# VHH binders against RCC1 domain-containing protein 1 (RCCD1), part 34

Target 1, 376 residues: RCC1 domain-containing protein 1 (RCCD1), of Homo sapiens (Human) (a6ned2)
Amino acid sequence: MAEERPGAWFGFGFCGFGQELGSGRGRQVHSPSPLRAGVDICRVSASWSYTAFVTRGGRLELSGSASGAAGRCKDAWASEGLLAVLRAGPGPEALLQVWAAESALRGEPLWAQNVVPEAEGEDDPAGEAQAGRLPLLPCARAYVSPRAPFYRPLAPELRARQLELGAEHALLLDAAGQVFSWGGGRHGQLGHGTLEAELEPRLLEALQGLVMAEVAAGGWHSVCVSETGDIYIWGWNESGQLALPTRNLAEDGETVAREATELNEDGSQVKRTGGAEDGAPAPFIAVQPFPALLDLPMGSDAVKASCGSRHTAVVTRTGELYTWGWGKYGQLGHEDTTSLDRPRRVEYFVDKQLQVKAVTCGPWNTYVYAVEKGKS
Short names: E, the ipSAE of ESMFold2; O, the ipSAE of ESMFold2 at other seeds; V2, 0.75 times the mean of E and O plus 0.25 times the DockQ between their complexes.

## First folded at step 15 (VHH; framework vhh_7sr4_2)

Design w5 (from t6 with S108Q; at its last look DockQ between E and O 0.32; V2 from the best seeds 0.00; counts 0 for: pae E 12.9 > 2)
Fold by ESMFold2, look of step 15:
Structure w5 (fold): chain B 376 residues (1-376), chain A 124 residues (1-124)
Amino acid sequence: as target 1 above (376 residues)
Amino acid sequence: EVKLVESGGGLVQPGGSLRLSCAASGFTFSDYAMGWYRQTPGKQRDLVADISSSGSTKYGDSVKGRFTISRDNTKNTVYLQMNSLKPEDTAVYYCAADFSDYRLPWTQDEYDYWGQGTQVTVSS
């Protein structure tokens, strides 16, 4: 008796290679813009220079530095150098293909293998399909890597539900809600309290006893969201992507002491403090090697997260979208190019009476699915 | 402290070649994407070429096939080999570094670090 609300995809941020981010003029979009109206898109995967769109009907379409289309596509995952595509094969198994991005869908893939289809019979958590999309393979026994060897086995004992790749690291969420990390650690992105790399999946001990529902990996930072809506975030913060104080934003967002003494022409107040300050820089956090609890404004609960190279996006239970981090391409969606070291709600969706249902970040852009709020 | 020092600019005839170098210090070079940009007076800086920390390259359309960017992490140096030079390539060439594997569009001038620039002049 309840019918799904009509929805649309929106895009913002970098599009300088012609990738679709709405009606886009120029090389970046600073405010959410609708795209691909009337198309039932189930996957958006974006890299720096191109974006892959997959429909539930099985159409794959590339936009940007790579172009082309293919049918019978079940899933796609884009990285800058490689496109992974999961397609219906000649038999009951799916065909995993790995393509060089610039020649994707033309000629032969770099590598291809038949894989077991997505597992049948597991319960959906309400509202979305089972987590386990690429780069995690449907069997949950392997994942695709943007570097050879492209097929990477996972121990069956991990019982992986979700896997996300950052620039140098991986996050895995298991069936029990535990989080594992591995790969490069030199920016604290593994969350173990050290900067050492890990060759094998290592359990995040700091999160033991908590049940996580989502993971997201950025360039050099990591996020997870608990079943109760709490956000845990760690890694590199030079762009404010952890929502912790950063030196760059403190310097960018503050007038130097010399400029602060000048009078504004429009009558705005200027502050004069008298003598010299003590000379110490404002405190900041460049690296957070342990998970830190992050509160959204007004205590909203999170349900989904996604990360770009240097920004973070979170969807709340009530359908608000919050973004923070590096914003100089407009990837935060606030109608400007301001970077932030604190969460800020994307007001476009509130103003349009839209409820955000999904977010996926490319390295320097953001794609959002939203439906009309309270209209049926 | 961070320094980016360009060299190798100069005067060259059309069809000639030139190799630019950018020596970097004061940061972990292998962690940074490096790029070459050029500026004609009165215009924004334009992307010429960039190279990620992992070695992936991108080029502006007007230089693709003629210019080659490379990096040597043991010497903390990024290079731009410029072949088949045209008068339209006359500009000040800047080296830039950013802690990300991607370059801003050529209409955005905010990178972590910039060099002082080197003049390239292509004339008969």
Scores: ipSAE 0.000, ipTM 0.272, lowest interface PAE 12.9, mean pLDDT 80
Fold by ESMFold2 at other seeds, look of step 15:
Structure w5 (fold): chain B 376 residues (1-376), chain A 124 residues (1-124)
Amino acid sequence: as target 1 above (376 residues)
Amino acid sequence: EVKLVESGGGLVQPGGSLRLSCAASGFTFSDYAMGWYRQTPGKQRDLVADISSSGSTKYGDSVKGRFTISRDNTKNTVYLQMNSLKPEDTAVYYCAADFSDYRLPWTQDEYDYWGQGTQVTVSS
């Protein structure tokens, strides 16, 4: 009994408000570091200034610009100004609380409501995957919004199983593996081929015929992963967060031998030709308003994804972690502050013989759950 | 070439009002957060106001309730309406642009682009 140990969480990236991100103190952590050794953490939810940790025993603990702890916690979800907490209620009901981040867990919440699962167990599968996590409520009939009204109903016919919120948009995965998006679309993050906003959930027709297993929402970009392990990604790419070529990344081979090329004189874009040894032009993409298929190196299958404000992280079936996008706080985990427009494996976990099982990104940091390879 | 050109500065009496403008060119304006900062000689730049690409605003504590930031994406211009001016508002006001909508207090100098500044002087 005493010889069994859980896996461990690791953190890297921005921690300038003192949030625990690993074993170090400072404004940023560039390489994965273990956090809370010996604590059985089952949920990490991070904002840019604070992080919420939930243990399997029901303890919620905050680190960073917000601090405090509470018991009987079933789930937590952190956003920049607001913390949502699902707790065991005074009776058979669960209690959903919404707290202002600066006074979280102190005094009275901004808002609270008893939430009763529906009579039938659509949110109580027999030990299998349950209805999603916050911000999706366990009944899958509503979600928590970071802005009032905090309780947002969902049409029951959507049959939501996962819901993720970006800075200005929402992604919903339904029980059939279809994806819906709504909210702001100014950066192509809705995936409908336009930049128009959508007031109501709208099906992504570009993914028709595919069955999606996971969605992730970043600041202004979106990701989903199919049941077959394919990655589809869309939205804003000024920092390489889509793993599509960008205008200004340091590691695109800017210093390689130049080939002859021309500036397009008819008003088209200026191309940089120093990026490829094969003499191919080095184009770039600022916005991708339709889902684009992304291949990982070595043909690896993806199983999980998470997004920060301007970066993307993916876990493969074999337990590898790939990251890309904006990296100036070290949130890509490559021991540097380099931004990337291509997937790159985080070598720390390979070097330590660890299998990555989960990833969750805050806006400017990354948290990873991993186990020793001999334990799976 | 990126250019941020401030205008509208000048001398004004205490209690008066002034409207600053910052015209931007050389980048896709609607994709950038915009901000106003001010600096007196020998001191660090202080946040006055910023506005995200989506229109969300934030204000420094000393100007909250008196100043209003706004943007017009069709004119590639950000504005600062300054009311109830005080002598302590005297400074050079800078326009700034950044691709990140989340500006950390310790990273004010990490804005992608800055204007040359416009002098505002409040004296009786």
Scores: ipSAE 0.000, ipTM 0.278, lowest interface PAE 11.5, mean pLDDT 80
ESMFold2 (binder alone), look of step 15: mean pLDDT 78; pTM 0.783

Design w6 (from t6 with S100P; at its last look DockQ between E and O 0.08; V2 from the best seeds 0.00; counts 0 for: pae O 13.6 > 2, placed apart)
Fold by ESMFold2 at other seeds, look of step 15:
Structure w6 (fold): chain B 376 residues (1-376), chain A 124 residues (1-124)
Amino acid sequence: as target 1 above (376 residues)
Amino acid sequence: EVKLVESGGGLVQPGGSLRLSCAASGFTFSDYAMGWYRQTPGKQRDLVADISSSGSTKYGDSVKGRFTISRDNTKNTVYLQMNSLKPEDTAVYYCAADFPDYRLPWTSDEYDYWGQGTQVTVSS
């Protein structure tokens, strides 16, 4: 009997190396397009030039500048230079492999190590077991680094639940819902109020008293989502990826020109110039080094976030998808190449009566898992 | 083969003007951010100006108000209009391109392609 609710993956944005994002052959796709039907994809991990797809049956496929396939794959994590693969072995151990991306899984990996999942011997009495996703290893005691040594231990007292890597920094979510960051900080992406780098995980004190449920790391910006559905965002905003005012988008004429300065209804100040006169600076934020609270339209609660190099995507509790930031490859999914410094709902999924369940961004593209809405 | 070819350099008196051009080929010009950098011997390359694929501009502090960057996507050419030239503007000027234009144009290590450079000399 048919007990399966249909779901599918969709892609949009940059595909100029032949990545499978949709049906088009161009360099970019501007509207969500379904990926090939009949494939039970459970993991998408995208880099600039290629995308790794993992099926529930353990098949790994690469699409783009690298093409290839492998079996017995539990998980994969793609970066531009390196592909990490977690494979099932004959025993209880798993095999972590690191491949040069250009090898396309041919020949020998750069590095490999057997990994024993420690979580198999420890279960929660309520019956919920937690397992990490690459780059966090299943034991939650190490992660995969894009630089040798590829296996990086984590202090056990951190009790990591999620770990995300940006271009130059790391975010770690612990079992208590606390957030740590480390790595490069020159764009404010660490969230500590300075631009200094951190060699070791450092707690985000600005989030004290809040319980976070998700983290996401972009090129040079950071996002987390609280258990109550609030979004906190920080880092680089040159392209509007924080949904805060930018110099470039303000300069592109989104503001109606006026000859006088006025206050908005919420008390913020804006400067606007008359039609024939210009030159007054518009307010903008280039770098936000502390977490900033971001409200979605209509007060929607967030549950998932993902970041590309200069864009941000968020899934709401009701299954809507919002995107913002740099959009010149169509990676915002609005059927255009417009960049935005404010959240905008991707209407494709609403129009198709689809509920978005997951999002994952490559640097310049976006992949989305959605299911049909059920009966009322 | 990607090529960036600068022209328009030369000797000019203080207070004078020059217009540099950079003709580009071998890539989709309208997708790239373009920039001008300058370098004196023994020193780091300095940002002069950049222009995004959408036409947004940024300038180095020492040239702001005196230099103007522009682009013509139909001719695959970026320009630098240099007015009120000073002796400290003497340098080799390089055209650069970055794809995609998400890279930070303020560092020379961020650009994908560089021209051979054209000498600008400002002296009496």
Scores: ipSAE 0.000, ipTM 0.188, lowest interface PAE 13.6, mean pLDDT 80
Fold by ESMFold2, look of step 15:
Structure w6 (fold): chain B 376 residues (1-376), chain A 124 residues (1-124)
Amino acid sequence: as target 1 above (376 residues)
Amino acid sequence: EVKLVESGGGLVQPGGSLRLSCAASGFTFSDYAMGWYRQTPGKQRDLVADISSSGSTKYGDSVKGRFTISRDNTKNTVYLQMNSLKPEDTAVYYCAADFPDYRLPWTSDEYDYWGQGTQVTVSS
């Protein structure tokens, strides 16, 4: 019997600029759909209006508001105004290129530089290296910024292992499992208990004593996952992206309102929504400026996270996918357009006997890699 | 009180040009993404052009290369320069503002603020 390729990529959510999300053209896809069957995709990086796909054979293809292709590509990272591409150079060094997104890889890049390979022992020529991915450079001593200067050095003592960029902030995970944040803080996305911006990387003191294994940055929120599978989440919650009670869902009728019963002088009952004694509305959290511990249903351990502008996705150690937050383009993958302020398992993968291995969110969509159970 | 006031609409011949303006007040303009949308009777509003708080622009496919969005943060004003106008561009044009820099595309129900609209009519 011939071996088969058990894994496939799936997409769902917004595709109104023509981004490929499985089933084809439309404004949105509400249920996970397989995409690019038979293509060995090793990187998906999505922005608001376009998605970059990189194959193991080195082909880069853009889908959506930008369409174009290039060869000899090792990695790509998409933001709305900027596409970073790591390509094979003429010699042993790689070539880092930064393109204006609208150029669609035609003409000249905005900037290019040869990049020295990682030191011996950090590079695994036989397979999946632990060097991290763009926007963190392979040397882990710099990252690519969506605004000039595009090349941003990192202090050597940081020993970066992972770096993620949100809309206005950055998260860095170091080799010891510590998390740093910097950039804009007006929505609590830096996790320091204030709304002040930070110009330089600042250690998250609230996570001291914990070893983090994964970070993710969204529009104005942040997530990290510990080695033991715990989720810590902070920042903006107007759309429920923190899985904390939100005002929007209370207005949409998803939040159960508490009834307060009072008696009239004649003994009849009067019912009111909200607080009984002071008339306060149901509680909600718009901003969480400190990391909050988040429990998944069933006490599942998390292993990977990704964030869009207003939604969050988490992969568990057993291969389940949970999503929450803004869902009105179907980016939560629940066959509807419902927004959620609590984690919900994406049943499609369970129903299809698939194990989720990776998730990558664009601002308004979600891409997932999954394999058949029993063939991992 | 937040206000968005569009101006510059009118009647124009095919191939002509118009410039729309949207004056904003009641919020910190430089923090907001701004957009232009258009609507014909019986249809939903569609994106025409968008400009982020940092100046990044996006355009709908039908107007790409013909329309230019810009902003002047010192005057709290966003503009739409409309060149090579076609009869299909006839619509009410609305100015919109959204505080999150990552705006919800293709839907108007998640924008923070909208103007009253200005009519653009292209006829020979």
Scores: ipSAE 0.007, ipTM 0.333, lowest interface PAE 8.9, mean pLDDT 80
ESMFold2 (binder alone), look of step 15: mean pLDDT 79; pTM 0.785

## First folded at step 17 (VHH; framework vhh_7sr4_2)

Design x1 (from t6 with D101E; at its last look DockQ between E and O 0.27; V2 from the best seeds 0.00; counts 0 for: pae E 8.9 > 2, unsure alone 62.4 < 65)
Fold by ESMFold2, look of step 17:
Structure x1 (fold): chain B 376 residues (1-376), chain A 124 residues (1-124)
Amino acid sequence: as target 1 above (376 residues)
Amino acid sequence: EVKLVESGGGLVQPGGSLRLSCAASGFTFSDYAMGWYRQTPGKQRDLVADISSSGSTKYGDSVKGRFTISRDNTKNTVYLQMNSLKPEDTAVYYCAADFSEYRLPWTSDEYDYWGQGTQVTVSS
């Protein structure tokens, strides 16, 4: 197979403000639906009430509670109150704009600043040292925050390659594959074994010696994926977003009670409640303050992850999509509104002969890029 | 144990006023969006008012301009001031809480926790 396969974006979950998830109407979509056919979208960034789409040709389009379009767009990052837009300037520098979401792309931005790319090739002649996407800036020496000050410098020695913002915290992946976290910690989302907040980036000591390839941040939880495809996950689990037993599902008996849930080896607390079939209290984990290793069904290797407010999505090396967590808006993509505290494959893509290549979660929805599988 | 305890309901004449209170415990109140829903005979529970952790408010169309939701994080309490009451406002009023600051108040099933309800009757 020598030619690139056709691909499309799909959406599911909450769309109650009219954000595009296939139907474009109603409040939620429970099964993946194709969107924007024939448009070459290279970035999707979703907030609670609107979604930003960026095409490879530089067009930015907003859907949902915010609307509008703009050209010369290199990247966009949506938060509920603010839209960050990186636009091409007349020279090599880019213009970072921050817009109030309700009036985005109309009139004047709230704030704007020229930003420069990182000086590449000086210490890495292979030329593979560029930062990825917003909120990390191209220079990899700052990121954009939805809370003023919008431009947040990073110490140059961090050598950031990826940065993801949760509701109250940040995760940073550096060039060596180390992970740092900072911000609010009261739900264990920083992964340091305490619930204390951190004002500055702090290395996750529990992951030292491992090489991480990706990070994802959700409402109050965190995920990283190792170079070898292992998933590490931590933070809040009241909705099953860690794929660990929850109080709600344990009390309802939907967690496997006979194959007993045991203590996590990283020292997380296992608590018990009445809800098991046999009358014994079912164990559950409300907070996981250290990274926990998560196995996918059949030992599948992960390559990408994304998090919403209370759900998690993972793409495997072979192009499957797994989702878990809070699902009552259909954001898990299983044709229902069931919440899960265990990974479940989204069968739609298998049924349609599609390989999933990327996933991006908004707080209450999920967007997926998939390509056709080859002829078999 | 999470508790949401409503109070302040009762019988009132049309055009009158009531103030409902909902005292919360068992969770970090400042993290939660809080809401009031009501259930009228023969219908599902419907949104009355919603207030985010930061104080942003939304109202159902039938009560907009007459009802005001507020919160006091020092007392872990959310309030509903109901003015210009009409007989159609007669219902059981429920306090609700959601673990996130995101608000999706179009159905009662979207909230994590609910109170036991307090009766409001507007008649005669």
Scores: ipSAE 0.012, ipTM 0.343, lowest interface PAE 8.9, mean pLDDT 81
Fold by ESMFold2 at other seeds, look of step 17:
Structure x1 (fold): chain B 376 residues (1-376), chain A 124 residues (1-124)
Amino acid sequence: as target 1 above (376 residues)
Amino acid sequence: EVKLVESGGGLVQPGGSLRLSCAASGFTFSDYAMGWYRQTPGKQRDLVADISSSGSTKYGDSVKGRFTISRDNTKNTVYLQMNSLKPEDTAVYYCAADFSEYRLPWTSDEYDYWGQGTQVTVSS
């Protein structure tokens, strides 16, 4: 049967290497624009200079500094130097491939390994199609890394459901809704109250007792969303990517200091500058090493998050999109190039009566899937 | 401490060529993207070219096809070959280093390390 797809993908932000990002000027798109290609996209994964698009029919296309196409693709994950691709083979197994990004899928991958789906559990009579998307492998027993060794085993007792990689760190969400982090921590992105690196997955004890539904990792910051729609955010805030007061915006006098969240013991560093509205030093937070609770305007509940290098995007339960952080290439989607240290709704989707269903950030751009909002 | 030392700048006529070099020390060179940036008085620094730790290159729109960035990890050195120079290329050129994978495109104010700059002047 022919299918009618009510939704479309939109893009905004940096596209200076020719990445498809809708229409607009040659280096940047400042307002959400429909993607020019009319493909049925089910996965977008973007790096600094190129974007990978996977269609429901299994076509992978690269746009930007690398261009190329391949078939039989279930999933892709892009980093600047390496592209991971999960392919269906003629047999029952999937094939994980790692490509040099500049190869544009020509020639041979750098590395490949057959992977099998997780066997149906004895206490899981419904059988799940897969545990998550790359970089987490379908078996949930390993993930792909952009640095060798590319195949990284995970302890089976972790029971991973989602895994996200930032520039120097990893976040893992387990089946019980607990969050683990490891890797580099020098910007507080691990969320343990220190700047020390962790070689192995370490449980975020500050989130114990809460059930998380989603994690997202940015360049040097981290986000998770609880099953009840609360946002917890930590790490680097030099550009406002945590929606906490920044030095630059505090110096402008347009940003007020925010209260520390209730979950945050004094691990945050509140600083002051000369530049407050009344001439007193304005407080700001450069690094937040413990999870901070973030409220969206009107108390909206979050359901999805995605992070770029220095910006954050969140989708609400009612289909609104909020963005904040560094915005100088238009990746916040507000028809300007301003940076924000507070959440701001992307009005384009409201104005077009669109409901946002998914968001995926590259380091300096944002891709959004949205559908028409039906009348009530 | 970290040092980035540029050399090779100077005066050249339109259509000429220059080769800039930047010697780096004090950090693990192979982990960092290296770049060349330029600044004209009264403007912000602008990306000219960068090269990832693995050797992938990117160029600003105004220099594509005329400039070539390269690196030699055994000498901890990055180079910029500038051909077909125009008066509009006159600027102070800075070498910069940034942690690979998440570098900021075409802005200068958030990179990890910077050199002191070398003047390039193109005049008839």
Scores: ipSAE 0.042, ipTM 0.389, lowest interface PAE 4.7, mean pLDDT 82
ESMFold2 (binder alone), look of step 17: mean pLDDT 77; pTM 0.765

